# Ledger of designs, part 15: VHH binders against Uncharacterized protein YOR385W

Target 1, 290 residues: Uncharacterized protein YOR385W, of Saccharomyces cerevisiae (q08909)
Amino acid sequence: MRGFSGQPLSDDDNYRIEKTQRNTIPERLHFSRERNMPIASIFGTRGYFVFSSEQSYDKFKQTNFNISTLDADGVGVPLFHIVQSYNVIGKITRSSPDFYIYKYVLQGVQDPPLYSDCKVICQDKVFRLCKILYCEIYAHQGFFETKYDFFYPSKTQPVKKYQIIKQSNMRDLYSTLDGMRFRWHVKFYSDHFRLMFLDEDRLNYSNSNQKERQKPDQGKSKAPDFVIGHYTRTFSDILPRSTSKCSNLIIGEHSKPDSLGITTVPDLTQEFACQGALIHYLLHIERERK

## First folded at step 4 (VHH)

Design b14 (from k27h with G50R; framework vhh_3k1k_2)
Fold by ESMFold2-Fast, scan of step 4:
Structure b14 (fold): chain B 290 residues (1-290), chain A 120 residues (1-120)
Amino acid sequence: as target 1 above (290 residues)
Amino acid sequence: QVQLVESGGALVQPGGSLRLSCAASGFTFSSYAMRWYRQAPGKEREWVARISSSGDSTSYEDSVKGRFTISRDDARNTVYLQMNSLKPEDTAVYYCAAYEYGFLSDFDYWGQGTQVTVSS
C-alpha cells in the first residue's frame, strides 16, 4: 500500500548517486557523474577482479585473457585483484594478512617506476603493464567489533593506513579517509550497500555572504548522510562460464573521460573500490557458511 | 609440504650485527620474490626489505636503508638479512615471506618468525 504509506515498494533499489551544492559537503564529493565498476571471478584463478568500467570488463572478455597490445588508458585489463590468504583450518596466522589486493599499473616504458618491485606482466613499444602488491588487509575480531586494517606496502613513504570498523551486532562498515567519515549502510537481509558521507557537523549557516540554492538543515542535530556510491550483487549465471560478473560498484565522479581504463580512476574512487572488494569477499565467505 | 624457517634471531647490544636466514622447502624457490617483515610488541607489522626472484632488484624501508642488506642463495634455497648498526628500535619478531604473482595468479608463503632483541 504505497498510497497510504507514502513510499513506493522499490525505492530501496534506487542506484542514484546524490548530487549536491550543499556547503557542508566537501567539494571533492560534489559529483555530477557515476562510474560502474564490475567485480568478476575468472575460472582457474583465486579471488576476484575489480574492473575500472563495464567497457574495460567487456574488452577483457573479448581478448580471451590475452594482452596483445596495451591501450593508452589501460582499457581491457583489471584494476584490482583481491585474494584471501591461505589459512590453517580454524586459525588466522598472525604472520600473514587475511586478504591481499594487487593493483595493475600502466606506465610508459621511458618513465621511471611508480612503485618498487613491480612485476612486469607485459610490455609493448610504448607501455608496460605491471602488477604490484597494493594493499594488505588484517582482520582483528573483537567482542564488540571487527577492525580491518589496510596497509600499503608498495607505496612511497609514508605507508598509508586506515581502518574499516564493523560493529558485531550490525552489518554496516565505517571508515575515515583524509579526515572524511564514511559509512557503507546495508538494510537487514539485503546485499545492497550504500556508500554515504557522514556530515556530522551542525549547520551554522550565515545568510550574509552566499546565494541560497537549498536551505541548510537548521538546529543542532546531525546533517543527513549523503550517498556517493553503491555496492550491489549481480544475478549469477546459471551455467559455468570462464568469466562471471558477480557484483557491481557504482561510485560518483566529477567528470566522465572518453576512455574508462585503469589510468582514469581517481585516487578516492580506487580506495572505495578496495573497500568494495573486501565487502564482496566478506559476503562470499558468509554465503559459503550457509 | 611448504615451509619457510627463519633462524639467527638473538639478543645483541646496540651497534651490533646479526645475520638472519630463511630456509625454504616444498616449492620452486628460484621463481619467488622474497620479503622480510618485522613486528614489535604493540606495533603493526612493517615491511623491511625485498629481493626480486632474479636477485637483480632490492628495496628497503627508509629506517633500515644503509644498515640492512637482503640477499639470496638459490642453490641453498635461502634468503638472508644482514643487519648492521642495530638500534633498540630494531627490536621485533622478523618474518620471512615468499611471493609470486602473474597476470591473474597469486601465491604467498610465510614463516613463523625469529625474535631479535637489541638492548644492553
Scores: ipSAE 0.398, ipTM 0.685, lowest interface PAE 2.0, mean pLDDT 77

Design b17 (from k27h with A33S G50A S57Y; framework vhh_3k1k_2)
Fold by ESMFold2-Fast, scan of step 4:
Structure b17 (fold): chain B 290 residues (1-290), chain A 120 residues (1-120)
Amino acid sequence: as target 1 above (290 residues)
Amino acid sequence: QVQLVESGGALVQPGGSLRLSCAASGFTFSSYSMRWYRQAPGKEREWVAAISSSGDYTSYEDSVKGRFTISRDDARNTVYLQMNSLKPEDTAVYYCAAYEYGFLSDFDYWGQGTQVTVSS
């Protein structure tokens, strides 16, 4: 309840999923392990960085933010870099995205480039580290809802197009990935988001704006038995540090990887990490406004 | 002072050709990778073509591969999109974008777009 410690889901949680939710939750979401992915700011840089693990973040700090040696699994390298465009100053064209997500990609030096429009950051005798523009996010604010369109350029891994929807009077965010519907659920007084799968039976309760409006101070569903991830904020010191851990993403996994570098992150986990990075930025903007 | 200015958009018949230009000023053009995007009415923006900062690597969206060619002239701070065998489906506003990715940094600039209409 205090948070995950990089351990598998509890036996009680797994039993609950198996006995009460098994027929409604796809097998690909029956997780037995979790991955903790820190989100951090770095002094003198724009935006935020998502790391593939606590171990990767710690190694990154130990190398004093230098990438002179490349780990075979990409330990010590950020997974994603999210940046807000200059929309806040009103000087950017309407054609520009609201947010950019860059991805770090580890590739063999003898292999052809995986992406033609990638920046080679560094390379050793075996590997090259590239940075690519992975995702562009466009925000469309309406009276009743805000839509966040995620666009992935053709030939950028993985190729997906989808939308996150937030109702104007709620803090929850809804998305669909690979035909599965998800909700990031948060209480009005909290910055702890729970990532939930929505099946047919649960959709009526989760998409109940009327019920949410009637009891906003009571919160919404606690439904822990179909929770597959978390976003939690951490407090940062007033005095700036060279790097500051701002929040954590915790996402379920099927296996115990031997290494927790950028090459070891499952595709679905990468998509949820992109969503979590947006959530982090939206909370930052919300805090700056208040 | 930093600008990307697209030009060359026009009304053209199916099967025709156009060359779009994007003139850059106010930044070190040769350090940036360049991309062309397009947006048709009622559709999301889509990536069309990319060229690396060195010019050694190019990539294209599948529907334009073999018909469109991206190139750059660093002496003139200009990126080009040569469009051949144009189809009605290519009708869109075309945007030029410049990107630079450092290990922990990024910079981007966008143009205002140029209209391409393919119609009889």
Scores: ipSAE 0.424, ipTM 0.715, lowest interface PAE 2.4, mean pLDDT 77

Design b18 (from k27h with S52T S57E S59Y; framework vhh_3k1k_2)
Fold by ESMFold2-Fast, scan of step 4:
Structure b18 (fold): chain B 290 residues (1-290), chain A 120 residues (1-120)
Amino acid sequence: as target 1 above (290 residues)
Amino acid sequence: QVQLVESGGALVQPGGSLRLSCAASGFTFSSYAMRWYRQAPGKEREWVAGITSSGDETYYEDSVKGRFTISRDDARNTVYLQMNSLKPEDTAVYYCAAYEYGFLSDFDYWGQGTQVTVSS
C-alpha cells in the first residue's frame, strides 16, 4: 500500500482551468478520487437499492440483512432504497409521490431515536440500523417537458426541495443544487449518463422559460465540460439469484475515507445518488414499455 | 490529440487467460480514471472494470469479479485488463475509455476496441 492522500490537480489541468476563463469551479467539486455506488435489486423486494461502495455491496451480498454485528461505519448495508408508488388514485389527483426514497441510518442503541418514524431493521449491542423516509419525488409530465420535484420532509433543517427538468425530445436531466447548475448528459444510443457541472455561460434551467429550454443545447463550450460523475447501466440479461447489481453510480470525491460505509457519504453525493436512483428507475420503466 | 489504442484480443479456449493493454497518448494520463467496457453482438455496451486516477481503487462488474484484474502503469501511459477463467459469455469487443474528474469534452475518450473470442 502507498499513501492514500488526494493530490491537487496537475499543472496542465490548472493551466487549462485558467485558460478557459470560466468562473471559479467551486472547491467542493475539485475531486481527485471517486466513489463507486452500486445499484442493485434484491429478489422478492420491490425497487432498487443504492450502496455506499463496492466494498459495502460485496459484504451485503454475503450476509443480506442477516447481520450479527453492525460495522461502525455502516459497511455491508444499503444506503438508499427507491420504490415506485402504486397509488393510482393519488397519482391522478397529484397528491401522492411517484417515488419514495428511504435512507438507512446507523445510530447507537443507547442514543435517543434520531427520527421518530425510524423503522428498526436490525441491531447489535452497540448499534441499531434504522430505515427512514428520506425523499419524495413528484413527477409532472407536460407536453414538451417533465419536471421531477424532489422533496425532503422535515427530517432536514430546513426542508430541502429542488427540481429536475427533462425535455421530451432529449434524455438529459437538468438541476440546480446549492446555487450550482448540473446536467446528466447521455447520448441517444447509450444508457451512460455523465454528470456535469455547468458554468455561468450555460443556460440556467431554473431561471429559464419553456421556450428557451426547447432550443438544442449545443453541448460543447470553448472549453471541455467539467465532469463530476457517471451512471452506467448493466444489461447482461443475467437472471438474478438473490442480489444482483443493475448499474453503477460513480461520483467524484475529495478524499478517500478509511471505510466506505453509509456514514461516510457526503451530503452532496447523497443528493446525486437520489438523482441516479431515479435515472435508473426511469430507464427500467422505459424498458418495460417495450 | 487524444488517442487510446487497445491490443491483446485473441481467440482463447474456455478456462484460458488473456491480457489486454490500452496505450494512451495526447493527454495527462495520470489525471484520468480508466475504464474497460465490452460489447457482445446484438447486446448493449457493458461496463467491465475501472481504476481510479491514483490507482488506489479498482471496481468490477459482478460477472467478472474475481476473474478479471485491472491495473495501470502511469510511466508507460498504459492500462491493463488481466482476464482469467474465461467463459464463452466473455466473447465481445473490449473498449478502453478515459475519464477525467475535472475538464473533459462532453464525451468520454474511447479506443477502437479489440476482439476477444472464447470458444472451443
Scores: ipSAE 0.011, ipTM 0.321, lowest interface PAE 9.2, mean pLDDT 76

Design c01 (framework vhh_3k1k_2)
Fold by ESMFold2-Fast, scan of step 4:
Structure c01 (fold): chain B 290 residues (1-290), chain A 121 residues (1-121)
Amino acid sequence: as target 1 above (290 residues)
Amino acid sequence: QVQLVESGGALVQPGGSLRLSCAASGFTFSSYAMRWYRQAPGKEREWVAGISSSGDSTSYEDSVKGRFTISRDDARNTVYLQMNSLKPEDTAVYYCAAYEYGSFLSDFDYWGQGTQVTVSS
C-alpha cells in the first residue's frame, strides 16, 4: 500500500528522530525489528485467531490442525483464539465474561501438565499442543467511559491482570501494563490503530496548561508518544479453503528470533496481541451495526 | 478537533522567494515531527523537508537543499517553509504533515489541505 498514512520514514529522518527520542523511552521498548501477526477467521469456528507470524499463518492455512509432526518452536499453529460470550444468564449474574481468550501452548509429552484444564488439540511422539483458557475479559459500560477488565483464570477466583479504558466520546483505548502507560490511537474516520508508549514527561505536558509549559525551554525535551505497534485491516484471502485473513498486528521486537513460532513471542508482545484481538472484535461488532 | 492549515501560496516569478506557514491546532504540537510535501500536476506527492519535534534536526529533498529552509515556532504552533530561488519545477500544491516518532513503526498521523504555489513559466 502506498497511501499517505502508510508512507515510511526516510533512513536519514529515522536515524535523527531515533537518536533524539531514545533516551526518554524505557530500554525494554527499544525495538530493532517488527513482528507481523495475522488475525484470521476459520470457517465454521466462532471468533478470531492471532498467529505468531506470517510464516506460521501460511503453514497453518495448509494444514488446519491436521498435522502429523509438531514444530519444536510451534510454527504452523495459532497463538491465541478470542471468542465472544453469548451466555445471557452468566452476564446477569456476573459469572460469564464478555470475551474469552484461549492460548495455544506447546509442551513435551514427557513433561508434567502445566495446566489442569488444558485441551489436547494434537500431538506427536515429542510434543503436545494444548489449548488453555488464558484470559477472561469483562466489559463495564459507564456514562463517561467503558472499561475492559482482563483476568487470568484461577482455581477459586480470577486474578485481575489489567484494564483497558475507552472514553465515551473517543475511540482511543488506554492501558497500564508493567507500570508503563499505553494508548491505542485511532482517527474517527480510520480503522488504523497506532500503539503508543506514553512517556511520563510527555503525559505531564499534555495534561497541563500548554501555553505555560511551552514558554521557557527548561532543558526538557518534549518527546512525542513513541509508536511501538499497529493494528491494520488487511485484504481477505482469495478463495479461502477454511481460513481468511482479516487484519494484522505489527509489534516491535528487540531482536530477530531464529524461528517465528508460538514459543518465540515475548510476554509483552503476547499482551499486546490480546489487546489487538479485542480491538479487532470490537471493530467487527461496530461494523455489524447499521 | 485536530487541524493543519497551510497558507502563503502565491504566483511568483522564477528566482523569487515565498514563505509558507502551517498552523496546527487540536494536538500537542511540540510533541510532533513536521514535514512539508508537494504534489505537481500529473505527479505523485513527494517529500520536500522535515523537522524533528525538538527542532534540532532538519532534512531536505536533494532538489531543494540549499534553497528551502524548514523551521518551527512551538509558541505559535506553526511550522514554516522558506523558499528561495524558486524555479518553474517548484510549481505544486504544498502540504503540511505531522507524525509521532516510533522506530520502524512510524507513520503519518495528520495532513493539511494544501496551499498552491505557482512559479511562472
Scores: ipSAE 0.005, ipTM 0.146, lowest interface PAE 10.6, mean pLDDT 73

Design c02 (framework vhh_3k1k_2)
Fold by ESMFold2-Fast, scan of step 4:
Structure c02 (fold): chain B 290 residues (1-290), chain A 121 residues (1-121)
Amino acid sequence: as target 1 above (290 residues)
Amino acid sequence: QVQLVESGGALVQPGGSLRLSCAASGFTFSSYAMRWYRQAPGKEREWVAGISSSGDSTSYEDSVKGRFTISRDDARNTVYLQMNSLKPEDTAVYYCAAYEYSGFLSDFDYWGQGTQVTVSS
């Protein structure tokens, strides 16, 4: 409330406004549709690939980069490729990234170059498929938490940065994007992660399953978070020189996509896909230790 | 036995108001988030509004925001959708759903059978 036009709000009025807004789910998260994004491995290639749609993945597994004509919307090619740095993870100090995320971009052969370091994967008379370094991830293991720093490379300095935080002895992962707080929540003994928006009212319940489990009189928490996505694992058929679907990311969309290719993926969805790719890799590393 | 029963659907004129109800039974209603969806002829089912298990958080699709209000009455095991300033494009079968986690992409535990809303002159 303002006393007069142009007067600043009192501290109490500002606090009340912020408190009211904290209980509101942002409109940019009001999804009516979903996008299924398969995560797959390619025989003989390190790392994992994220596809923009199930249809794009189905087309890709028939061609496997042996493409004579590129689709104008980028249907049939991967969106991201995540690869772990050579045998290094979880050191206290790193001079190099722990993970690299490469992004596939479609460019017209007559268009000005968008990226000077673009690696050409394949080309037809109209389009060029390029692979660029999109994100570098640094893991910092602490005594109380592990932090995963996401750096978006630029010519001189990282242009965009956010962090994923995982508490020690916890499986949930927390991040903040564009001022919004998110949790990848997983139930104990499950590999199904639910991507949730965290509002102020639910911070009390965003804490570990361990803390909740230690209060048997209350039972299991029924205070829900607002779910905007899923990560689920699948069984793989692995054949020589084939692609094998390993997991799925499902992320909310505001409307039905006009195309299912790499050119139509919203920016926020791309960030969640990068986070999901890391989750997939971390689960793979965990499985290898069994 | 678990069931959700929608009611209140009717033929209304543009600019009119209507309140839908969804009566729940067979589960602990107060422990579940509730959501309203609608499906127009020839279109996919779309999300309309949601309310948390506590009732502290509500959410709406942009096209209905400011016109529709979701609420719940845990003593009556009922969720409501108050629809104001109705438009022809609001014509659809309206469904309620109950789930442990709020949000569009929740694993829905229970669905109702729907109630028809028709907005025409």
Scores: ipSAE 0.005, ipTM 0.258, lowest interface PAE 10.3, mean pLDDT 74

Design c03 (framework vhh_3k1k_2)
Fold by ESMFold2-Fast, scan of step 4:
Structure c03 (fold): chain B 290 residues (1-290), chain A 121 residues (1-121)
Amino acid sequence: as target 1 above (290 residues)
Amino acid sequence: QVQLVESGGALVQPGGSLRLSCAASGFTFSSYAMRWYRQAPGKEREWVAGISSSGDSTSYEDSVKGRFTISRDDARNTVYLQMNSLKPEDTAVYYCAAYEYGFLGSDFDYWGQGTQVTVSS
């Protein structure tokens, strides 16, 4: 299924992030700003890269992949690298992830490691840049739904963090993160996904009215309309480039940080970026299947 | 299109020798470090041996040190595992893996489908 790409986001969508109803929404989601996070491909490299900001992506392009000096906030370095696994035997035995997400981590050379498996990519006199295996995604296809399990690797056993659920005949994805329920909603004529918070009233209404769900005429409009982020595709995904911006993630923020490097990304935003990277990859696979 | 194809697996008696090959295509082989892994029935996959992209450094799991030798032939896009003094405990499916430890690379980028080695009298 192909769709339209490169549509700009409306001012109304940005307004919703800033002017959302506060009474029923957790304080953690009361956003006044937004962060734009490009998703790009690099010629000769598998997968996709998520950048912490447009400024970081622009600096990355300008350095032509030659990192000789590391910025204190990690500007000019990717935040995440998502790669699809081609291990057929691991998929058959269900012992291999379908996707790997690597995270770039900036540390002082004298600081203790934040992660035990931090692999040093490069360093200058002050900072070291590490790449870690951050998350493994396992896809389980069923007749009515596909479930995506997000695991954090460990030496003993992977730790299951959460699950994304997608109905087989729909493009929407559902998740629960830190006790909060979310939906990535897309209309079948668009490649624009809206990340929505699902409040308790809306979830209880939907669950108690399962038999009437096929024709819901009225409900709490603000609950399903509470938008905290967006995923949108761009036309550059079509054109061959050494570095090509494929899509953009926009996630709400409480405040604007002084810089927009990889060290400035809130934990919750990082998780939504991982979900958005999966959405991007699934759209790519959907297009190739045809 | 990236492909790793293992070959050379066979049934051998204890004390025997076997040479496994892994033929690579669809990527710049000389830029990748190569590893051999094995998985016995009902066990987790374990690392066996590794060789750097330059071929200058090799590493081995303690249980195979002195018995196994990893090498590479970049002209033929092939990595080898020479296995000597084979034991029943070496019975497993052997997998080849390619990875690039670098800014744009990821660990365990490519895996082969495996080749069966059985050590039994």
Scores: ipSAE 0.006, ipTM 0.285, lowest interface PAE 10.0, mean pLDDT 74

Design c04 (framework vhh_3k1k_2)
Fold by ESMFold2-Fast, scan of step 4:
Structure c04 (fold): chain B 290 residues (1-290), chain A 121 residues (1-121)
Amino acid sequence: as target 1 above (290 residues)
Amino acid sequence: QVQLVESGGALVQPGGSLRLSCAASGFTFSSYAMRWYRQAPGKEREWVAGISSSGDSTSYEDSVKGRFTISRDDARNTVYLQMNSLKPEDTAVYYCAAYEYGFLSGDFDYWGQGTQVTVSS
C-alpha cells in the first residue's frame, strides 16, 4: 500500500465554526451544512467527473451513462468534467492549457443564455442540457514554486483569473478568491486535503507560535485552523479508466437545498470543486509517475 | 492534416484597425467553437474572444469589449477578429483555437501558429 488512500472521514477531521470566532470569519463562510460531491472516472472516457451530490451520481450510474429524460433540477447529470490537455508537437509557443474543465448547464428553452458558447447535448420541450468550456488551467513551473492559472473564457461576464500557488518544498496549495485567502493543507504522506480559510490573525498565529520556549502540545488551546472543506481519496482495485468513484469533495454550505442537482450548487462551491478536481488530477499524475 | 492558419497581423499606429483571419482545414469546422487568444513577450497566453459553433453567441475579454468583434463564415471555414481602436497594449501574437466536446468526451483542441500584431508609432 502506498499511504493512506481511502482513509475514512472521521468526526475528528470535521471542523465546525459553531463556537470559534465567527466575527473574524466572513459571513459567506458561515456554513451550517456540508455538500458531498463525488469525483468519478467513467470507462471509455478521459479525465474525471465531479457530481453535485451522491444522489446525482447514483442516478447517473442507474442510467448507464445515458440521458433519457432531463430532471428539472439537473439530478443525474455531472457538474464538471476535467481533462488533461494533450501536448501538441509542432506548436510554435508550446504554450497551451494543461487542463480543461467543462461545466454542464441546465437551462429552460425560453431562458436567456447563462454562457455565450453553450453546446447543446440534448433538449426536450422544456429544458436543454448544455456543456461549456468553463475553465482553462495553465501550469507554470518555477524554481521555488508552481503556479496554476485559472481562466474562465465562457463567462458572459468579464474573464476571471486567479492562481493556485504550490511551494516546491511542500504539498500545500494556496489561493486567493474574491479577496479571501485559502489553503489546501495535507499532512505527511496522506491524500486527505483540508480546505482552510486564512485570516490575518490565524496566519500570524502560526508564525508567532513557532517559538522555541512555547509549550504548544500541552494544555487546552483553541485550534488556529478554520476548515471549510475536505478532499478525500477512495481506494479501489478497479482497473485504470474503469467506472468508479475515486474521491469525495466536501464543501460547507449555508442551507439545505430542496434538490441536490447541478442547478443547486453555489458559485463559491463551484470554484472550490474546480480546485478539488485539479487536486485529484495532480494526485493521479503523481501516482502514474510511480 | 488538421490546420489552423492565422493571417492579417501587421504594424499599425494607435487608433488603427486590423482584421485577423483564421482559415481551418482537415475537420468539420461548423461543429467547433472558435476562440482567439493573444500572447505578449514575457506574458502568459490570454483569452481575447470566443464564438459558439452555431455562431449565435459571442464573448470578449473586458479590455477588448466594444473594440473587437469576432465572427465566423462556415462556408469559407474561417473565423475573423475585427480589431478597432487599437492600443499599444494590444501588441501580441494572436492565435486562433478550435474546440469540440461531447456529453462524456473532452476532445482535443487545435491551435494555429499565430500572427503578430504590433501597435506603435
Scores: ipSAE 0.396, ipTM 0.672, lowest interface PAE 2.1, mean pLDDT 77

Design c05 (framework vhh_3k1k_2)
Fold by ESMFold2-Fast, scan of step 4:
Structure c05 (fold): chain B 290 residues (1-290), chain A 121 residues (1-121)
Amino acid sequence: as target 1 above (290 residues)
Amino acid sequence: QVQLVESGGALVQPGGSLRLSCAASGFTFSSYAMRWYRQAPGKEREWVAGISSSGDSTSYEDSVKGRFTISRDDARNTVYLQMNSLKPEDTAVYYCAAYEYEGFLSDFDYWGQGTQVTVSS
């Protein structure tokens, strides 16, 4: 929470900050807006759901999960559903996934199926909502770090894979997407993760100091970490009625459409949403163990 | 206790100069990037200048570039804004802000109460 912080920056102020730093930050990260993506539980359903926007989550709650018509942009339906498999992360290393991430996909009823393995959730006269297996996560425990492999099974597209790396004595998580290095940074007393872009200078520092991998990351880079998103947790002591908002992902956005449904989420934001969903689940597992 | 205290605001003639100071206490100042913001009556708060935690990089809003200079003294936990060639449109309450991370989705940890700068004849 922003205890001593002033008012949030306006869209114009965010644009000016971006404009000042344009030559040092990759174009794909030149954001002028932000997208709020709630993470929620549903009573009687295992796992957690990521919504494309606050507006989408609010519409989902208002319909009491009775979807009679589908919005063209996919407002009012979940974006992702993350579920833990039967084996516990870091306890047993198996060839089977530790987590499954399902993705909700909207398509026209008159169009051929985009995915042969889709499960039809609901259908109106115009659109069909499908649920597909999007990503499988494998956890590998090592001496100094735990690696989370994100594997994208696809029968129609080339297989995609990347890793999240967590040092054994720290809570921070590191990933590389499309040649860009990222860090989810958190303090030990906090559940607020800041998603940061790591510049090329910081990446070179990390690569040149392999022996420093055995020591805590001291954040001693010449270039500052550049914040592009947040993961924040919501607390409640009451039992949920039908759905409970557990946390929120805030990710930078290039533009703000009039509706923020599942069809409007950029590819890179989808990957950060998957990473944020894993972070949420890992925090849940930590609390259940204690 | 965390505190940011701005000072140096005054009434000046167009073309004049002022130096604003922001004294910080209660946190590890050298770990924080610092910014100056201003707010004119009936206007939204706008960013003016920024300096990184290391002091190696500075940034300015286009309308003040070449006229204003931001600097810091970590030994004294103070950030400064040197304002030259002041114009009537620079009239505003000036605020300093501290944050641990640079970014488009800036999360400001601490704000001061502001200091009034008035530029008029």
Scores: ipSAE 0.000, ipTM 0.201, lowest interface PAE 14.7, mean pLDDT 74

Design c06 (framework vhh_3k1k_2)
Fold by ESMFold2-Fast, scan of step 4:
Structure c06 (fold): chain B 290 residues (1-290), chain A 121 residues (1-121)
Amino acid sequence: as target 1 above (290 residues)
Amino acid sequence: QVQLVESGGALVQPGGSLRLSCAASGFTFSSYAMRWYRQAPGKEREWVAGISSSGDSTSYEDSVKGRFTISRDDARNTVYLQMNSLKPEDTAVYYCAAYEYTFLGTDFDYWGQGTQVTVSS
């Protein structure tokens, strides 16, 4: 019963998992720390903002949403801004994205632009803060499943694409990133999503007979139970304020940086944050229909 | 009101060229980054080319690199897509889109209604 809700990833839990499962879990998922990333709404704006840390969100509120003073690590700046497309004609013709994710980027003032559509928001003598269209999400609702296509058009390299798949009778979401399979698992009565790594390559399965391979691995947790993150809804900031914290993402990472600003977020964590932002928006849309 | 109007779509033979234009009105064009997208029958819409608000940076989908060139004329509030060495697989409806971002806002993603390009004999 009590163990059913799950807990945030802790350094101690991650260390124990690494010790027991190191040879069967990809090295890039050997996390020793966790990052808490608030998702918030801001009065007078569209959509939702994902922050790189609780510290960054708190500094953002403290500065009265003024970015004229840039921190070297981007503390006090949102990481992502997700908005739903309101182009009704484009939705009918299937010609426009359903969601846009904008990314905040901190660059040196003398550095060449990394992105074709970089809009300079503010600049000091050392850094410029840019905002880019990072990801476009297209939703394709089918009879048995809904597919969410993530396109990354703003990079100088060829466009990246991957899918999130949701089965019609389930709330769970599935994705593959860099050859690794992931599941956001939720119970029908809960809005707590657990981000799980799906590991089918276990040493004991390769060396066991067919009947033994069908049994649970009693020495280790099942692959679907290897939790690397959480999405949870909150009610702490629901009061009428200039900002309201709506939910929180907790994602494992390799090391704790000295600063928790936007420059300190690992690439894999950024991808999971984009997925979590979509999950948050989908839950919002479900609530608004009722 | 805000409007993006594409033009220049036509039927052309393989190896031919077309220049698409997108005329913008109702907003401060020079503040917006511009993009071209296309959608072929039975396919999802894909990004083709992009140009920054200053015009200093351009980007292209891999399949069109070296064949297509995006440019803008802020005095005329127009973005262009020069399409050379056209292939049958370039057959699609082509859309232009305007993007502006502020610190906490997105002005609006404006989309045109599209212009049809057909490459066949």
Scores: ipSAE 0.270, ipTM 0.639, lowest interface PAE 2.3, mean pLDDT 76

